# VH-VL binders against Probable Brix domain-containing ribosomal biogenesis protein, part 4

Target 1, 155 residues: Probable Brix domain-containing ribosomal biogenesis protein, of Methanococcoides burtonii (q12zb3)
Amino acid sequence: MLITSSRKPSANTRTMCKYLASFFNCKYMTRGKMGLIDIVSLCENGLLMVVGDYHGSPGSIMFYDSHGVELLSIHLSVFYPDGYKYTPLKALEPSINGDGELFNLLSYYLDIPEGECYYDSKCLIASDDHLEFVYLDNMLFRLNIKNYRKMVMSE

## First folded at step 20 (VH-VL; from v8 with light chain Y95W)

Design w3
Fold by ESMFold2, last read:
Structure w3 (fold): chain C 155 residues (1-155), chain A 122 residues (1-122), chain B 106 residues (1-106)
Amino acid sequence: as target 1 above (155 residues)
Amino acid sequence: QVQLVQSGAEVKKPGSSVKVSCKASGYTFIDYYMHWVRQAPGQGLEWIGYINPAYGNTYYNQKFQDKATITADESTNTAYMELSSLRSEDTAVYYCARSEWDLFPGYYFDYWGQGTLVTVSS
Amino acid sequence: DIQMTQSPSTLSASVGDRVTITCSASSEIDYMHWYQQKPGKAPKLLIYDASHLESGVPARFSGSGSGTEFTLTISSLQPDDFATYYCQQYDSYPWTFGQGTKVEVK
């Protein structure tokens, strides 16, 4: 999976990209002036995640396949626990847990194992209302879901 | 100097179809979504849907799902919207509008076409 | 769909007047814009995210509000400001606009 941002991201959005990259053990790539075709050309058979910056805050996460086809878009706001500070995470294998349609979509697209959250783990707890990123039994941050849209391709 | 130039006004009979064009210039056409928005006389704006010109994917407001068909032609940097089974209620000015791909489509529309009046009369 | 309702639908005002337009959302939203539209022209973005002026928009325009209630204010109306104003939410698809507020001379 490759993670990047919208153009001219704020510090908050860059930090979110770094946390997500650290959580999922994948690369964060600085956007620069690259357009959709340029960014997609740097993906292999992996997923592209784009964190959208909305005037200084992360406000969306959009998923594209390696051909630039939009798979899922999530409109969100971010909740940070008291004392939020970026720090690189251990390269533990993440798992996903939860219920609901968004959980099923993320489980399918992220292709990470479904499983229970252990004290010494990375765990994404997903529902239609929240995405909670848990590391060593502590919530790093939560994404509050405003809406989401899955894409249907005609073949 | 981004420009969106739309085709001219149309007068159509009920039951017919119309195809409105929107020719883009001054930017890389496939790097932006193209939206269509309509405005009936004396009324507010209604969002119809959009196309990703790079791959032809379209997404519609459910209200217009069976009325509008949005397409794009990369070779001419032109987006199209076809309206089918026209009724008098479809009389409106139809605008094309651009948005960035890396934010929610239609987060805001940074450039608009001049509008195309479609009149449906008996 | 999230319904956006503007008030008033029409107002008459003179150059120099303070003009206030409200927009109510049918549910709480975090994200909305204000657009200006002059007769025969396409809409133009004035204020993004409720309170931030778009580049090139005069300082006499301001926006405020949160939750379900939002306000556009023109502190001293100018001849160029006679137009119809729309709020738009981008919180949930489909993106919806208010019905418009027409600001007319006199």
Scores: ipSAE 0.346, ipTM 0.733, lowest interface PAE 3.3, mean pLDDT 87
Fold by OpenDDE, look of step 21:
Structure w3 (fold): chain C 155 residues (1-155), chain A 122 residues (1-122), chain B 106 residues (1-106)
Amino acid sequence: as target 1 above (155 residues)
Amino acid sequence: QVQLVQSGAEVKKPGSSVKVSCKASGYTFIDYYMHWVRQAPGQGLEWIGYINPAYGNTYYNQKFQDKATITADESTNTAYMELSSLRSEDTAVYYCARSEWDLFPGYYFDYWGQGTLVTVSS
Amino acid sequence: DIQMTQSPSTLSASVGDRVTITCSASSEIDYMHWYQQKPGKAPKLLIYDASHLESGVPARFSGSGSGTEFTLTISSLQPDDFATYYCQQYDSYPWTFGQGTKVEVK
């Protein structure tokens, strides 16, 4: 998976991209002036995640396949726990758990195994209402889901 | 400057089809979504759907899924909307409108075509 | 579908007047846009994301609001401002417009 942002992303959006890249062990690429075709061409495994900026904060996550087709778009807001400071995560394979349609979609598109959260694991807890990113028994951040658009059915 | 120029007015009979064009200039055509919006006489605005000209994928208002087909030709920077099985209720001015592609969900239409009147009458 | 209701439907005003148009959404939205349309012309973007002035739009136009209540304000109405104004939500599919507010000469 390749992660990038909308054009002219805020510092907060760029930070989110770095968080996600670290969490999923993937590359964050600075968007610059690149269009969709350019970005998609750089994806190695055919999945592009675009973090959209909304007035200085992450406001959305959009997924595109290798053909530039939108797979899933999520309208969200970000919540950071008090006192949390970002540190790069170990290169562990993340797992996902949860329930709901969004869980199923993310599990499928992200191609990460379902599993329980361990102390030393990177764990994504997914529901239709929120996504919680957990590491070392600490919630790194939570994405509150306002709504999402599903473009393709999950297998 | 950004311009969206649409094809001329159409008069059609019920049951027929019409294809409206929207030629874009002044910007990179494939870097923006092209939407279609209709406005019946004296009425408000209705969003029909959009196309990503870069790859041709589309998304429609469910109300228009069986009515409208949106396509695009990158070589001519032209978007198209075909309306099928025309009825009198389809009489409206149809607009093409541009938006960014990666600003979900806060898209807005920053440039519009001049509109194309489609009249359906027996 | 999210319904957008504008108030009033028609507004009579004079040049120099302060004009306020309201738009109410049937549910909470984050993205509200305002357009101006003159007879026989396409809509023109005025305000995006509730309060952001589109480039080239006079500063007398402003937008505010959040949740379900939004307003478009013209601080001092000019002759060029007599038109129909529409609010639009781009938050949930399908995207919908208000029924319009016609600003006419008193």
Scores: ipSAE 0.486, ipTM 0.851, lowest interface PAE 0.9, mean pLDDT 93
Fold by ESMFold2, fold request of step 22:
Structure w3 (fold): chain C 155 residues (1-155), chain A 122 residues (1-122), chain B 106 residues (1-106)
Amino acid sequence: as target 1 above (155 residues)
Amino acid sequence: QVQLVQSGAEVKKPGSSVKVSCKASGYTFIDYYMHWVRQAPGQGLEWIGYINPAYGNTYYNQKFQDKATITADESTNTAYMELSSLRSEDTAVYYCARSEWDLFPGYYFDYWGQGTLVTVSS
Amino acid sequence: DIQMTQSPSTLSASVGDRVTITCSASSEIDYMHWYQQKPGKAPKLLIYDASHLESGVPARFSGSGSGTEFTLTISSLQPDDFATYYCQQYDSYPWTFGQGTKVEVK
């Protein structure tokens, strides 16, 4: 998976990209002037995640396949813990837990195992209302879901 | 600079169809979603839906899902909207408008076409 | 669908007047925009996310509000500001617009 942002990301958006990359053990690439085709060419055979910056905060997460086809778009707001600042995470394999349609979509696209949230783990707790990113039993941040749109594939 | 140029006015009979075009220039066409918005005479604006021109996938306002079909042709940098089973209440100015691909689709519409008047009358 | 209701529908004002336009949402929203439209022209984005001016928009324009009530203010009306103004929510699909407020010369 490759993670990038919208153009001219704020510090908060860059911090979230770094946390997501560390959480999923994948690469965050600075967006620069690259367009969709350019950045997709760097994904090879993986998922592209784009964090949209809205006035200094993440406001969306979009998922594209390795050919640039839009798979899932999430409109959201963020709850930040006190002192929100990037700190590198241990390279633990993440699991996903939860229920609902968004949980099923994320479980499928992220291709990570469903599992319990252990004290010594990375755990994404997903529902149609919230995405909670938990590391070593502490919430890194919570995404409050406003809306999401899945795209029906013609193939 | 960025321009969206739409096809000319159309006069149609009830029950027929119409296809309006929106030709883009001054930017990378496949890096932006193309939306359609209508404005009936003396009324406000209604969002119809959008297309991702790079791959042809679309999303529609449920009100228009059986009325409008949005397509795009990358080779000509042109988006299209076809309206079917026209009725008098479909008389409106139809606008195309763009939004960037790396934000939630239609987060804001920074550039608009000049509008295409579609008149449906006997 | 979230309904956006503007008031007033029309107002008459003179150059130099302070003008306020309100927009009410049928449920709480976090994000909305204001557009300006002149006769025979497409709408133009004026203010995004309730309070942020689009590039090139004069400082006399401001936006405020949260929850269900939002206000567009023109601190000192100029000749170029006679137009129709629309609010639009983008909190959930379908995106909906207010019915418009026409600002006319008194």
Scores: ipSAE 0.352, ipTM 0.727, lowest interface PAE 3.2, mean pLDDT 87
Fold by ESMFold2, look of step 21:
Structure w3 (fold): chain C 155 residues (1-155), chain A 122 residues (1-122), chain B 106 residues (1-106)
Amino acid sequence: as target 1 above (155 residues)
Amino acid sequence: QVQLVQSGAEVKKPGSSVKVSCKASGYTFIDYYMHWVRQAPGQGLEWIGYINPAYGNTYYNQKFQDKATITADESTNTAYMELSSLRSEDTAVYYCARSEWDLFPGYYFDYWGQGTLVTVSS
Amino acid sequence: DIQMTQSPSTLSASVGDRVTITCSASSEIDYMHWYQQKPGKAPKLLIYDASHLESGVPARFSGSGSGTEFTLTISSLQPDDFATYYCQQYDSYPWTFGQGTKVEVK
């Protein structure tokens, strides 16, 4: 998986890209002036995640396949726990759990195992209302889901 | 300088089809989505759907899913929309319009074609 | 689908008048635009994200609002401003437009 941002990301959006890259053990690449074809060519048959900016904060996460096809786009806001400070994450293998359509879509597209959240793990807890990112039994941040769009097959 | 140039006006009989073209210039065609929007005479705007020209995947307003077929040709930087089974209520000006691919949820139609009048009459 | 309702449908105004157009959404939205369309021309983006003027748009235009209620204001109407104005939501597909507000000479 490759993580990048929309063009001209805010500092908050760049920080979210770094969090996600650290959580998923994948590469964050600065967007620059690259277009769609340039960026997807760097995904090496993997998933592309694009973090979008809204009024100086992360406002969306969009997923594309290695051919540039839009798979899932999520409109969201970010909640950080009071007093949290970023710390580099250990390269533990993340797991996903939860319920609902968004959980099923993310479980399908992300290459991470389904499993419970353990005190010594990375865990994504997904539902149609929230995506919670848990590290060593502490919530790093939560994405509050406003809406999402999945690819609709023609007719 | 971005430019979208559409094909000329069409007069069609009910039950026939029409294919409208939109030729893009002044930008990298496959880096942007192309949308289609219609406007019946004296009425408001309706969004029809879009295509990602790089791969050809489309997304339609359900109202138009059986009416419109959107395609693109990278080699000519041209998007197309074919309307089938034309009826008199399909008489409208049809616009192509461009958006960025990675601005969800805040997509902008920043450039529009000049419009193509399709008139359906016997 | 999110329905967008504009008010008024038509208004008559004179050069120099302050003009206010409203747009109501059927559910809360974060993202909407205003377009201007002159007769025989394609729509033109006027205001994006409810309140931000597109490049080249005169300062007499302004937008405001949030949630379900949005307004477009022309502080001093000019001859070039006689046109039809549309709001558009882009929170979710399908993209939907208001029915339009025609600003015409009184």
Scores: ipSAE 0.306, ipTM 0.707, lowest interface PAE 3.6, mean pLDDT 86

Design w3
Fold by ESMFold2, last read:
Structure w3 (fold): chain C 155 residues (1-155), chain A 122 residues (1-122), chain B 106 residues (1-106)
Amino acid sequence: as target 1 above (155 residues)
Amino acid sequence: QVQLVQSGAEVKKPGSSVKVSCKASGYTFIDYYMHWVRQAPGQGLEWIGYINPAYGNTYYNQKFQDKATITADESTNTAYMELSSLRSEDTAVYYCARSEWDLFPGYYFDYWGQGTLVTVSS
Amino acid sequence: DIQMTQSPSTLSASVGDRVTITCSASSEIDYMHWYQQKPGKAPKLLIYDASHLESGVPARFSGSGSGTEFTLTISSLQPDDFATYYCQQYDSYPWTFGQGTKVEVK
């Protein structure tokens, strides 16, 4: 998986990209002036995650496949329980837990083990209302889900 | 200079179809989404859908999903919208409009075509 | 559907007037845009994200508001500003425009 931002990201959005990259043990690449084709060419033959900026904060997360096809896009806001601060995380294998349609979509696209959260783990707790990122039994941040869009299937 | 040039006006009979083209120039066509918007006589603007020209994926206003088909040809930098089973209610000016690809949910249209009048009459 | 309602539907003004157009959303939204349309021409993007002027838009235009109430202001109306103005939301499917506000010569 490759993580980048939309163009002209705020410092907060860049730091969210670093948090997500550390959480999922994947690469973060600064966007610069690269377009869709350029970014997709740099994917590790997997998922592309783009973090969008809204008025100086992360406002969306968009997922694309390795061909640049839209998969899932999430409109959101961010909550930091202990104030905003990035620290590198241990390279633990993340797991996902939760219920609802967004949980099922993320479980499928992220291709990470489903399972309960443990004290010594990274755990994404997903529902249609919240995405909670838990590290060593402490919530790093929560994404409050405003809306999401999945790819429209043709008949 | 970014420019979107649409095909000319069309007069069609009910039940027929029409295909409107939108030729892009002055930018990298496959790096941007192309939207279609209509304006019926005496009415405001109504969003129809968009296409990602790089890979052909589309997203439609449900109202138009069975009426409109949006396609793109990257070799000619041209987007198309075909309207099927035309009725008098489909009489409108149809615009193509460009947006960045990674603006979800807040897409906005920075460049517009000149519009194509489609008239459906017996 | 989120309904976007503009007020007034028609506004008569003179060159030099301060013009204010409002747009009300039927529920709270984050993403709001303003477009300008002259007769026989395509709409042009004027303001995105409620308050950010598009490149080349004169400083006399400004946008403000949040939640459900948004305002477009022209501080000193110029002859080139007689047009119809549309607000647009892109927060919720289907994405919709307001009905328009026509700014006419008084």
Scores: ipSAE 0.387, ipTM 0.743, lowest interface PAE 2.9, mean pLDDT 87
Fold by OpenDDE, fold request of step 22:
Structure w3 (fold): chain C 155 residues (1-155), chain A 122 residues (1-122), chain B 106 residues (1-106)
Amino acid sequence: as target 1 above (155 residues)
Amino acid sequence: QVQLVQSGAEVKKPGSSVKVSCKASGYTFIDYYMHWVRQAPGQGLEWIGYINPAYGNTYYNQKFQDKATITADESTNTAYMELSSLRSEDTAVYYCARSEWDLFPGYYFDYWGQGTLVTVSS
Amino acid sequence: DIQMTQSPSTLSASVGDRVTITCSASSEIDYMHWYQQKPGKAPKLLIYDASHLESGVPARFSGSGSGTEFTLTISSLQPDDFATYYCQQYDSYPWTFGQGTKVEVK
C-alpha cells in the first residue's frame, strides 16, 4: 500500500500519514503536485490511501485500487489521547478486529488478518462508528467516522 | 486558461434521448473529475453525477441513476452525458463542472461549462 | 437527505450595503461551499470549505460558520454583486444545494 495526502496538507495530516504508514508498514509519499495517474503509477502493491485535509486536520481517508478506481472513502475526525507523543512503531504485522460493514470492507481492502488485540501487537479495531489504532496495548488514535462512501462491495 | 465548452441547445420529444458534450481545454483533462449539474427553469441546482476521465469510473445521484449516463473520451478531452426516456420534467439547463479528484467529501466546482438547454416538449 | 435552507430567499439591498446570507443544514455538516449565479450564466465558485475565498474573488466576499449554520457576507455590495447565491453541502449523498438567495436592487 502507498499512503499520500491531499494537496498542501497540514502538519497534522502529514503526521497522520506517517502514523498510518508506520502502522501498516508501508510508504508515505509526499503529494506535491502529483495527479491521480502519477500517484497510482507509484503504487507497487495495488492500494492507494489518500488522507484528506480538513481545516488543518485529517478529515477523510480515500482508498483507490491500482487502476485508480475509488473503492472506499471515509469522512472522519481524529481523536488523540491525552499526552500521546508520536514514536516510530515496531515492524509488527497489523491485525484487524471488530464488526460492521466498515470492518468487512477494511479487512478486505487492507488485506490484513483478523485477530485479537494483545499486549505486543498492532491492532485496528473497526466499527461503523470508529476506527481505533492500538499499538502495544495503547491506543494511538481513534478515527471517528462521520460517514463513508462504499463504491465496491467486498468479495 | 481553463475552458469547458458544451454542445448547443437541444429540443427533444418525450421518450427520446439526448447526449450533451463538454469539451475541456487549458488543463490536463484526466487530472480532474467532471461533474454534471442540472438546473430546471427558475429552480435551484441538482447534482447528477461525475466521471473520472482517467479511468472511466462514475458515481451518480440515485435520483438520476436510471436517467443519466456519463462518459468521457480522453483522446478528445470531452465528457458526455446522455439522458434517456426524456420527460417534460427533464427540461433544464445542464452544466458540466470540473473538480479536483480528492476533495471527498466536500467537492467543489471551480470551473463550469456555459450550460446546455435541453427542452422536452410534445 | 440533508436539506439546505437559505435565508432569505430574496434580499433587496443598495450598493454599499453589508449583506449577509444564511444557509442552515438539517444536520450537522463540515463542508459548505458558496456559488454566485447571474441570469443566463453558469454558477461561479465564491467560497469553499465554509471560509476559503476562491482565487480571483473580491475580498468583500467572506464565509463563516460551522455545524448547521453557515453565512456568506458581502461587506460592501457592488453593482456586480446583484445575483443569486447558492450554498452547497457534500457531507451526505446526494449532494444538495440551497434553494438560492436572490440579491436584487432596492
Scores: ipSAE 0.536, ipTM 0.864, lowest interface PAE 0.8, mean pLDDT 93
Fold by OpenDDE, fold request of step 22:
Structure w3 (fold): chain C 155 residues (1-155), chain A 122 residues (1-122), chain B 106 residues (1-106)
Amino acid sequence: as target 1 above (155 residues)
Amino acid sequence: QVQLVQSGAEVKKPGSSVKVSCKASGYTFIDYYMHWVRQAPGQGLEWIGYINPAYGNTYYNQKFQDKATITADESTNTAYMELSSLRSEDTAVYYCARSEWDLFPGYYFDYWGQGTLVTVSS
Amino acid sequence: DIQMTQSPSTLSASVGDRVTITCSASSEIDYMHWYQQKPGKAPKLLIYDASHLESGVPARFSGSGSGTEFTLTISSLQPDDFATYYCQQYDSYPWTFGQGTKVEVK
């Protein structure tokens, strides 16, 4: 998995990218002036996540495969219960739980195991309305889903 | 300097097809989406769809799903839109317009072609 | 579908006037853009994301608003500003435009 952002991302957007990278134990690449082809070339295997900036905050996440095919795009807003100061997370294996179509899609594309949230875990709680990223029994941030566009169906 | 140059005006009969071209220059063609927008005479603007020239994936307004087919040729930096089964209601100026690819969901068009008038009449 | 309604449809003004065009959405949206179009020409991007001025656009143009109400303002109308202006939402498919506001000479 590779994570990047839109051009000239805000501090908030960069923070979310760092959290996502730390959460999924993957790399965050600064966007710079790279185009799609350039970015995809850095994602040899797995999933590409592009976090879009909107008015100084994350506004979307776009998912691409290693061939540059769009899989899923999510219109969202972010909520940080304890602010958006970034702190690196432990290299724990993340899990996902929840229900709904978005859960099924993310479970498939992210290729992380289903599991419950424990005090010593990284877990993503997914529904069609929100994504909650929980670390050590604390919610890091919540993504409120306004809508999403799926391009490929999950198995 | 970014430029989008479209093909010339077309006059077609009902039931026929037309293919409009949009040649891009002054930028990396595959780094941007190419959209098509319609404007009927004296009317507003309607988004038709877009293509990612890098990979060929497209997305359409449902209204035009069976009307328009968008393609692109990277080797010539040209995007195309084909309209099938033309009717008088399809008479309009058709524009190609560029956008960045990662603006979901709020795409905006920073550069436009000059427009191509397609007239459908018996 | 999200309906976009501009007000007014036609606006008569003089050079130097402060001009305000409103765009009302049938539901809450985040992504509103403004375009300028002159007769026989393609639309030109003025404002994106409600309030961001496109590069090269004069500072007399500004955008504001949120939710369902958005405005385009020209602080001091210039001769080059007589045109038709369109708002557009890209928040939800299908993307829809306002019906346009024609700014003409009084």
Scores: ipSAE 0.520, ipTM 0.858, lowest interface PAE 0.8, mean pLDDT 93
Fold by ESMFold2, last read:
Structure w3 (fold): chain C 155 residues (1-155), chain A 122 residues (1-122), chain B 106 residues (1-106)
Amino acid sequence: as target 1 above (155 residues)
Amino acid sequence: QVQLVQSGAEVKKPGSSVKVSCKASGYTFIDYYMHWVRQAPGQGLEWIGYINPAYGNTYYNQKFQDKATITADESTNTAYMELSSLRSEDTAVYYCARSEWDLFPGYYFDYWGQGTLVTVSS
Amino acid sequence: DIQMTQSPSTLSASVGDRVTITCSASSEIDYMHWYQQKPGKAPKLLIYDASHLESGVPARFSGSGSGTEFTLTISSLQPDDFATYYCQQYDSYPWTFGQGTKVEVK
């Protein structure tokens, strides 16, 4: 998986990208001037995640496949716990837990095992209302879900 | 240099259809969602829906799902909206507007077309 | 659907007046914008995310508010500011606009 951002991301958005990259043990790449076709060409058959910057804070996460097909788009706001600072995470394998349609979509596209959240783990707790990123039983941040859209064919 | 140029005004009879075009220039067409918004005379704005021109997928305001069909032609950088079964209450100015691909569709609309007046009358 | 209600619907003002327009959302929202529309023209983004001026917008414009109540203020009305102003929520589909506030020459 490759993680990037919208153009000219804020510090909060860059921090989120770094956390996500560290959480999923994948690469964060600075967006620069690249358009969709350019950045997708660098994904090496993996998933592309784009964190959208909404004037100083992440406001969306978009998922594309390695051919640029839009798979899932999430509109969100962020809850930052006290003392929010980027710290590199241990390279533990993440798991996903939760319920709902968004949980099922993320479980499928992120291709990470469904499993219980243990004290010594990385765990994404997903529902249609929240995505909680948990590391060693501490919440790194929570995403509050406003809307999401999965790919549909035009009629 | 970004421009969205819409087709001219239309006068239509009830029960007919109309297809409004929006030709884009000055930017990479597939890097932006194209939205349609209408404004009835003396009324506010209503969001109709959008298309992702790269893949043709669409999303509609439920109110317009059986009224409007949004398409795009990448080869001509043109988006279209067809309105079917026209009634007098469909009389409005119809705008196209774009939003960026790397943000959730419709975060805000940075460029708008000039509008197309569709008049449905006797 | 989240409904956006503007007040007043029409406002008569003179050049130099302080103008305040309000927008009320039917439920709490995190994201909303203000658009300006002049007669015969498409709307133009004025303020995004309640309080942030779009590029090229004069400093006499300001926005504030959170939750369900938002305001647009013009500190000293200029001739170019006679227009209709719309708030728009970007919190939940479908995106909805307020009914508009027309600022007219007194």
Scores: ipSAE 0.447, ipTM 0.780, lowest interface PAE 2.5, mean pLDDT 88

